# VH-VL binders against Apolipoprotein N-acyltransferase (lnt): the designs that were tried, part 42

Target 1, 229 residues: Apolipoprotein N-acyltransferase (lnt), of Prochlorococcus marinus subsp. pastoris (q7v0g7r236to464)
Amino acid sequence: WQTNMPTREKTNFKNQFINDKLISAQKIALSNDAKLLITPEGTLNNNFNLNFKSKIRMLAGGFRNSKNGLRSSLLGYQIGDKTYSSFIDKHRLVPLGEKIPGFLNIFSRGLSAVGGIQPGSDSRFFKWKFTQPLAIAICYEITDGFKIRNAVKSGAELIISAANLDPYPRKLHYQFLSLARVRSIENKKDNIIISNTGPSGLISEEGKIIKLFDPNTEQNDVVNPNFSI
Key: E = the ipSAE of ESMFold2; O = the ipSAE of OpenDDE; V2 = 0.75 times the mean of E and O plus 0.25 times the DockQ between their complexes.

## First folded at step 21 (VH-VL; framework fv_flanvotumab)

Design z1 (from e5 with heavy chain G105N; at its last look DockQ between E and O 0.50; V2 from the best seeds 0.00; counts 0 for: pae E 4.8 > 2)
Fold by ESMFold2, look of step 21:
Structure z1 (fold): chain C 229 residues (1-229), chain A 122 residues (1-122), chain B 108 residues (1-108)
Amino acid sequence: as target 1 above (229 residues)
Amino acid sequence: QVQLVQSGSELKKPGASVKISCKASGYTFTSYGMNWVRQAPGQGLESMGWINTYTGNPYYAQGFTGRFVFSMDTSVSTAYLQISSLKAEDTAIYYCARLYEPDWNLEYFDSWGQGTLVTVSS
Amino acid sequence: EIVLTQSPATLSLSPGERATLSCRASQSVSSYLHWYQQKPGQAPRLLIYYASNRATGIPARFSGSGSGTDFTLTISSLEPEDFAVYYCQQEYNWPPYTFGQGTKLEIK
């Protein structure tokens, strides 16, 4: 806590910290021959620019400005770029005439996309140069099997499920994992799950948990696993 | 030995277009970005933007997001700057410069082309 | 928006004298500030990178210092070939790769 520090200087210190962590994560990913680095929902600040050129393709949870407000997104950074070149915005799930499940109600009070401008559609299909097509679920979007199925029908070869589970109890962490397994089974696709303090890992197309990196007390403070296919 | 060799000077009329080449040698072309720098007569250096030579995606500085197009041909390790709808104020020397990255968080222009003078007059 | 302001605009000195050139950034660029020399009719040449490191082949009389917003290029004893225009350039803050307006070092 730095009292009396100008707001801009506090933001610069935070940006340096995030950049240092991203460099460390990319070094680890490269030493393990990873092809894609994925970070949880909300990892990056608003319209975050790296202070280094990315050495690995990175799909990072963060925020971007739109004309109608702040968007929660996964932001795509290509090798050699300091700015994101692609994104997919989180989409708010508010079904007409349906009761909102308790865990979805909790998530809907958090970060969400607004119905303003967005390139593309409410589709969870994400195609990015030099990568396989992806189906993206951010946080509560994992509950929408129809949109994920449509992304798979459009050619998505892998499901990415990203969340920030910091504000939520461990019961909701298990619900997130269970939903990710269902999406893998019904679509017959592997599912990479990435969360900051909850479950992260790989789920097979048969719903088998191939790897699960569940943080202990120390990991809850600091780490999410990085992995790719 | 890193070397950047640019195409020769051009004399053009307003409304025409020009395409400047910058051929790289002595390194892996796709490993480092390429920047374009403008210097009007008697004035300082102005970064126009850069191209990611791995992806081919250009990034333009403020004021260069219209008539200026960065492109490349990796098969001949060459970057290009195209200027359309030339105006008299486009008269300048245009340099290409390699963005060298000795560390993750550090880059600078370690190698420059010789410059290409574009003169736009009636 | 990052603005680099160099001072003085022109510096008139004699060979053997010490030159001190300043560059001020509108916001912190940490140590990600580089210096270039441009002689008449030539492309720019890298002198100093990361505030204080000499590029390969640059004589020891050139040195750089500073961090944050205030940076200095010093030439300890001017040689006749050092009379040129000097530019600072930042690569840390957005928009990246911004140059200062230049300082002309001319013979008195």
Scores: ipSAE 0.141, ipTM 0.625, lowest interface PAE 4.8, mean pLDDT 77
Fold by OpenDDE, look of step 21:
Structure z1 (fold): chain C 229 residues (1-229), chain A 122 residues (1-122), chain B 108 residues (1-108)
Amino acid sequence: as target 1 above (229 residues)
Amino acid sequence: QVQLVQSGSELKKPGASVKISCKASGYTFTSYGMNWVRQAPGQGLESMGWINTYTGNPYYAQGFTGRFVFSMDTSVSTAYLQISSLKAEDTAIYYCARLYEPDWNLEYFDSWGQGTLVTVSS
Amino acid sequence: EIVLTQSPATLSLSPGERATLSCRASQSVSSYLHWYQQKPGQAPRLLIYYASNRATGIPARFSGSGSGTDFTLTISSLEPEDFAVYYCQQEYNWPPYTFGQGTKLEIK
């Protein structure tokens, strides 16, 4: 589910609004016989709770409160869940060797308003109950091929790359896509990419772009990777 | 028709364990959660928690953690409540209740078991 | 935790009279409030769901109203079988869902 929700507006969204969006997204997913709904990084705020039981397995980008502070995570919801029952936290919070441009300070300030984000485990291996293991890259984590490789070596059967890219220049969007392809090729695993404004779609284990959503649009569509859930 | 049938009354000594069953019929067992409600003699209804019958994940209310265990067997469409280290204050009628969901964001207890009396006495 | 307070604790009336039961929530529960009836020696049964909807098989003399924090269950004309304990329950946001302490409707 490519949400097309800009980062700068996310803090203004009410939880009810997001709940309604999720209901719609899940309905669409189920109507298309999807088995898993994936949302971009940062879709759910740290105080978010479903006001309904999830009707589909969902891996949702969001934030969560931990003992050590705020985490950016992919949150796993099983069918029947009102709260996440599994998660993997973002470890890499900033790009390697890159300073955050001044114009992106708005994003950092927004995050600072809710508290500083703390890094999670550096492992990108995600064993989700009732599914095959996954390799998870959140945003800049796509740049670290070794961590993804280790996840695959540990038994991950699919790569999922979730990102929030709207605050960044378009060139970064292309870089994200290129890196996602590289990770797919390196590991001979399909890669589902999902971003709030794009790119989103499916990359084959050969690096072929099987499907790519239109950028800057809300789109909920199904991809069929070589993966059993 | 939806029906929940619970196991019979139990008489236990302090420190013992009891396991109550709730057999469901007339619907797909794994489609709706099963809630447990306690009612002490002459008292009101207390929500103990519920079990997700699809995933098997239990959710316990405050005060009902530790000695209380929700479980299920999907092959026989049955939910279970186990209480260990029984105390006199555990004497109560225990109900299972289906958490029906007619809409995406609406749920309520539309069907109840007949209740199981557990008496803890030395 | 959302606390539901029912009033009165006991209501003594005669058959044919109108009964009005109150349930107040400590915070808004929107319309996610249900009413249950429990007759002596029986399990509770769903009476009203989502503030004002009668459950299947419930007589028309039962009605629910309210939203937010204040809710009312009304029995327009009491029948002998209506003398029981009535509980309100909120199912707003999170399980497990809490009950009111109950109102006992007894025959005068």
Scores: ipSAE 0.338, ipTM 0.768, lowest interface PAE 1.4, mean pLDDT 91
ESMFold2 (binder alone), look of step 21: mean pLDDT 92; pTM 0.930

Design z2 (from y2 with heavy chain G105N; at its last look DockQ between E and O 0.56; V2 from the best seeds 0.00; counts 0 for: pae E 6.5 > 2)
Fold by ESMFold2, look of step 21:
Structure z2 (fold): chain C 229 residues (1-229), chain A 122 residues (1-122), chain B 108 residues (1-108)
Amino acid sequence: as target 1 above (229 residues)
Amino acid sequence: QVQLVQSGSELKKPGASVKISCKASGYTFTSYGMNWVRQAPGQGLESMGWINTYTGNPYYAQGFTGRFVFSMDTSVSTAYLQISSLKAEDTAIYYCARDYEPDWNLEYFDSWGQGTLVTVSS
Amino acid sequence: EIVLTQSPATLSLSPGERATLSCRASQSVSSYLHWYQQKPGQAPRLLIYYASNRATGIPARFSGSGSGTDFTLTISSLEPEDFAVYYCQQEYNWPPYTFGQGTKLEIK
């Protein structure tokens, strides 16, 4: 079904909205002297280009085209860039073997609707210029403690967990938070959690919830993780 | 005072290479992007792309993704344009221009180099 | 992808006259359109940014107007130094930010 609006006008409107939100978020981050802005899984459109030069380093949830198909990724924008220059692709597009019919169906259909997203590499170690090495978990990847531990053994100093939990019940939101706490304890590393409608905040290397935001509101805030062995 | 000084004019044969320099002064080089603009004889201005002077990452306009390379040396506040496998249609004046950014999503070229004429002939 | 078409290609006027130069975009660029002046043998100079704002040091006789697809540069009373080529440039869509083909303003 085709709308009465041209495709180009529709895409321009959506891009304008996203860019305005990103400018606002970066202004808030800069006013708080933040070093890195992180947005939830799926925030950006495919191969999104900013209409402004980024003023801080940003890891934004979005999508990219690859030779092997569309990827769900965290996309890295350096200071002064309008396009991403680094990325880490989501490896596991479907939850582990723990099945709940309702949420599995919604999650699977969501991935299928985004044009058959392809899985990325299985390494969760992310190193890019001007930042400390990171261990990245996108959505249910937090359940794979082995891959997170391998990234920490490779030198990652912080865990970043990004998710879009819109299609999932509140029980899964608390499971996500609990798993993030376990990963922090197992690896002795702080864990920054960012989600769209689920929990967002900071978990200490001892598993203590240092900060937790209201999960159902759009918010920007700054946390100070501990980078230690 | 912001100043961009380019290297001198060059005469080359087809198939040769050229490297144009653009030395910046009067501002913090890494704080503003550097653009390259081409102007063929008797023709208008054509954007070639730009380089992020903070990261060193180049970004090319369509049609400039092969033989054209943007680079820089921050220790001397200098941007470079290298053109390989020169063709007769590469004959043009090449300008560097600073991206000035007075607001978050507003950019314009507020300072230009004097231009470097590259002539490619027999 | 965005093409800027300037008109007229050449405008012949005398000092003291009013000049009106047009720039038409192939699709909306909102107000992200800039005007540059280029005198023979010189690099371009910024005149107007964001459709209507004069750059630093630009005389009040220069003004810009328009939005969307249709833009105008006006010089209210021409001085001898105003005879040059004028380019519009869009910065709405990257890559590439594009220039118009130019309007040559000549002494009649």
Scores: ipSAE 0.057, ipTM 0.604, lowest interface PAE 6.5, mean pLDDT 77
Fold by OpenDDE, look of step 21:
Structure z2 (fold): chain C 229 residues (1-229), chain A 122 residues (1-122), chain B 108 residues (1-108)
Amino acid sequence: as target 1 above (229 residues)
Amino acid sequence: QVQLVQSGSELKKPGASVKISCKASGYTFTSYGMNWVRQAPGQGLESMGWINTYTGNPYYAQGFTGRFVFSMDTSVSTAYLQISSLKAEDTAIYYCARDYEPDWNLEYFDSWGQGTLVTVSS
Amino acid sequence: EIVLTQSPATLSLSPGERATLSCRASQSVSSYLHWYQQKPGQAPRLLIYYASNRATGIPARFSGSGSGTDFTLTISSLEPEDFAVYYCQQEYNWPPYTFGQGTKLEIK
């Protein structure tokens, strides 16, 4: 589900609004016989709870409160869940050798109100109930091929790359796509990419773009990777 | 027709364990959560928590962690409540109740078991 | 935790009279409030769901109203079988869901 929700607006969205969007997204997913719904990085705020029981398995980008502070995560919802029952935290918070541009501080400042984001485990291996293991890259983590490779070596059968890219220049969007292809080729695994404004779609284990959503549009569509859930 | 049938009354001594069953029929067991509600003698209803019958994940209310265990067996459409290290204050009627969901964001307890009396006495 | 307070604790009335039961929430629960009836020696039974909807098989003399924090269960004309304990329950946002302490409707 490519949400097309800009980062600058996310903090203004009420939980009810997001819940309604999720209901719609899940309905669409189910109507298309999808088995898993994936949302971009930062879709859910740290105080978010579902007002309904999830009708589909969902990996939702969001935030969560940990003992050590706020985390950016992919949150796993099983069928019947109102709260996440699994998660993988973002470890790499900034690009290598790069500072967060000043204009991106708007989002960070918003998050600062609830505390700074803390890094999670560096492992990108995600074992989830009822599914084969996954390799998870959140945003800049796509740049680290070794961590993804280690996840695959540990048994991950699919790569999922989730990102929030709208604050960044378009060139970064292309770089994200290129890196996603490289990770797919290196590991001979399909890669599902999902971003709030794009790129989103499916990359084959050969690096071929099987499907790519239109950028800057809300789109909920199905991809069929070489993966069983 | 939806029906929840619970196991019979139990008389236990302090420190013992009890396991109550709730057999569901008339619907797909794994489609709806199962709630447990406690009612002490002469007291009101207390939500103990619920079990996700699809995943088997239990969710316990505050005060009902540790000695209380929700489980299920999908092959026989049955939910279980186990109470260990029983205390006199555990004397109560325990109910299972289906969490019916007619819409995406609406749920309520539409069907109840007949209740199981657990008496803890030395 | 959302606390539900029911009033009165006990209501003594005669058959044929009108009964009005109150349930107040410590914070807004929108319309996610249900009413249950429990007769002596029986399991609770769903009476009203989502503030104002009668459950299947519930007589028309029962009605629910309210939203937010204040809710009311009304029995227009009491029948002998209506003397029981009534509980309100909130199912706003998140389980487990809490009950009010109950109102005992007894015969005068």
Scores: ipSAE 0.576, ipTM 0.823, lowest interface PAE 1.0, mean pLDDT 91
ESMFold2 (binder alone), look of step 21: mean pLDDT 89; pTM 0.907

Design z3 (from e5 with heavy chain G105K; at its last look DockQ between E and O 0.51; V2 from the best seeds 0.00; counts 0 for: pae E 3.0 > 2)
Fold by OpenDDE, look of step 21:
Structure z3 (fold): chain C 229 residues (1-229), chain A 122 residues (1-122), chain B 108 residues (1-108)
Amino acid sequence: as target 1 above (229 residues)
Amino acid sequence: QVQLVQSGSELKKPGASVKISCKASGYTFTSYGMNWVRQAPGQGLESMGWINTYTGNPYYAQGFTGRFVFSMDTSVSTAYLQISSLKAEDTAIYYCARLYEPDWKLEYFDSWGQGTLVTVSS
Amino acid sequence: EIVLTQSPATLSLSPGERATLSCRASQSVSSYLHWYQQKPGQAPRLLIYYASNRATGIPARFSGSGSGTDFTLTISSLEPEDFAVYYCQQEYNWPPYTFGQGTKLEIK
């Protein structure tokens, strides 16, 4: 589900609005016989709770409060869940070089308003109940081929790359796509890419772009990777 | 027709364990959660929690953690409540109740078991 | 935790009279409030769901109203079989959902 929700507006969205959007997204997913719904990085805020039971397995980008601070995560919801039952935290919080470009200050300020994000485990291996293991790359983590490779070596059967890219220049969007392709080729695994404004779609284990959503549009469509759930 | 049939009354001594069954029929067992409700003699209804019949995940209310275990067997469409280290205070009627969901946000207990009396006495 | 307070604790009436039962929530539960009836020696049964909807098989003399924090169950004309305990229950918060302490409707 490519949400087309800009980062600058996310903090203004009420939880009820997001819940309604999720219901709509899940309905569409189910109507398309999807088995898993994936949302971009940062879709759910740290105070978000579902006001309904999930009708589909959902891997939702969001934030969560941990013992030592706020985490950016992919949150796993099983069918019947009102709260996430699994998660993988973002580890790499900044671009290469440990620097945030000046033009991203607005984004940084937004994050500061919510609180400082703490890094999670560096492992990109995600074992989820009722599914095969996954390799998860959140945003900048797509640049780290070794961590993704290690996840695959540990048994991951599919790569999922979730990102929030709207604050970044378009060239970064292309770089994200290129890196996603490289990761697929390196590991001979399909890669589902999902971003709030694009790129989103499916990359084959051969690096072929099987499907790509239109950028800067809300789109909920199904992809069929070489993966069993 | 939806039907929940619970196991029979139990007489136990303090410290013993009891396992109550709730067999569901007339619907897909894994489609709706199963709630457990306790009612002490002459008292009101207390929600103990519920089990997600799809995932098997139990959710316990405050005060019902530790000695209380929700489980299920999907092959026989049955939910179970196990109480260990029984106390006199556990003497009550225990009900299973289906948590029906007519739409995405609404849910309520539309079907109830007949109840199981558990008496704990020395 | 959302607390539901029912009033009165006991209501003594005669057949044919009108019964009015109250359920007050400590905070708004929107319309996510249900009513259950429990006759002596029986399991509870769903009476009203979502504040004002009669469950299947429930007679028309039963009606629910209210939203937010104040809810009312009304029995327009009591029948002998209506003398029981009535519980309200909210599902606005996370499971498990809480019950009111109940109102006992007894025959005068």
Scores: ipSAE 0.482, ipTM 0.804, lowest interface PAE 1.0, mean pLDDT 91
Fold by ESMFold2, look of step 21:
Structure z3 (fold): chain C 229 residues (1-229), chain A 122 residues (1-122), chain B 108 residues (1-108)
Amino acid sequence: as target 1 above (229 residues)
Amino acid sequence: QVQLVQSGSELKKPGASVKISCKASGYTFTSYGMNWVRQAPGQGLESMGWINTYTGNPYYAQGFTGRFVFSMDTSVSTAYLQISSLKAEDTAIYYCARLYEPDWKLEYFDSWGQGTLVTVSS
Amino acid sequence: EIVLTQSPATLSLSPGERATLSCRASQSVSSYLHWYQQKPGQAPRLLIYYASNRATGIPARFSGSGSGTDFTLTISSLEPEDFAVYYCQQEYNWPPYTFGQGTKLEIK
């Protein structure tokens, strides 16, 4: 069986499915006057391109190829884009002189199981044309309070926490939520959480859960953080 | 009435540069992408890439990432193609074409400039 | 990478005859395939979009068909103005906006 023919057909089917879901999500977002669409970590597959031009600014979790290998990223699509124009790569935590805590081992094990993701820049500050700066945490990066605070000090006005928690137990989902609340409190910034089957919603700058969507349910909804887009 | 009017033909020596303009009228310039299409003498159409006219971000097809630069000036609804270090093989007609979007996935070139012939010879 | 292959490269026919032009994609493009006409010394113009829909102002003698990988442009009764080069183009698969190499329709 030729890998080129079946592999291409399988890849095209998955890409079409993702594109159809993204169109549906953008239609819902536009119907609700949303200004930014955010998708969870890993929503887009490797070598993914839109088969339509984005109608809304979108930060999509996905992968990109770099010189040194595959990166897990949030990919920025501007209005009118078929390809991303900006990105922020997931950064691997490397604790100095310390054992990796069990929580981080779980994240690292899950990350490694998907084919070995190469680390990117350690900065969590993301400036995107035509929007205000963001502080970005992808998955376990929410545990690094210093990097998030540095991004806020650099001018980030909103925290975005994106994760794919499908492979993880429900107790870890609540730990993720608790960490996101801590980041909101210590930085006095709203935090948008977006995950696949885990928690998604809006946490206020005081750490209050303003809105939390049902885990394990595909849902599109609008939140209004204190953020200018 | 949608119109794309390109700058006139150019005669250049190898190593020179050229900048082709494409002035749009009859629609909102920033609402639709602009593609550049190359056609060497006696040959077919080759998409060079496109520019997002809302953001100004260019996207180049493979083989066009070096000496070719897409730019624009939204204040005069004009897209530009600049070719540096011209070679004889750059001799071609260069078209701008609007990417019309009647639906989410549907795009096609509904309006074309008249073409700009660039001739590169010693 | 997707490739569009047009056949024949050249088609010589007389006015009044039926022309059939083929375009084959190396991968499925669903129905996101378009046809353009280019007369000598002129810019291309859109004929057919989404495999089978005539663009505004295109005569009924032009029709398109097909989906997936195999597409056909048909001109039911050729008129002198129809002798030109015809290109297919796709925008569904990457890289987008890929053209076929063209079919030249010549007067016999």
Scores: ipSAE 0.342, ipTM 0.694, lowest interface PAE 3.0, mean pLDDT 80
ESMFold2 (binder alone), look of step 21: mean pLDDT 91; pTM 0.922

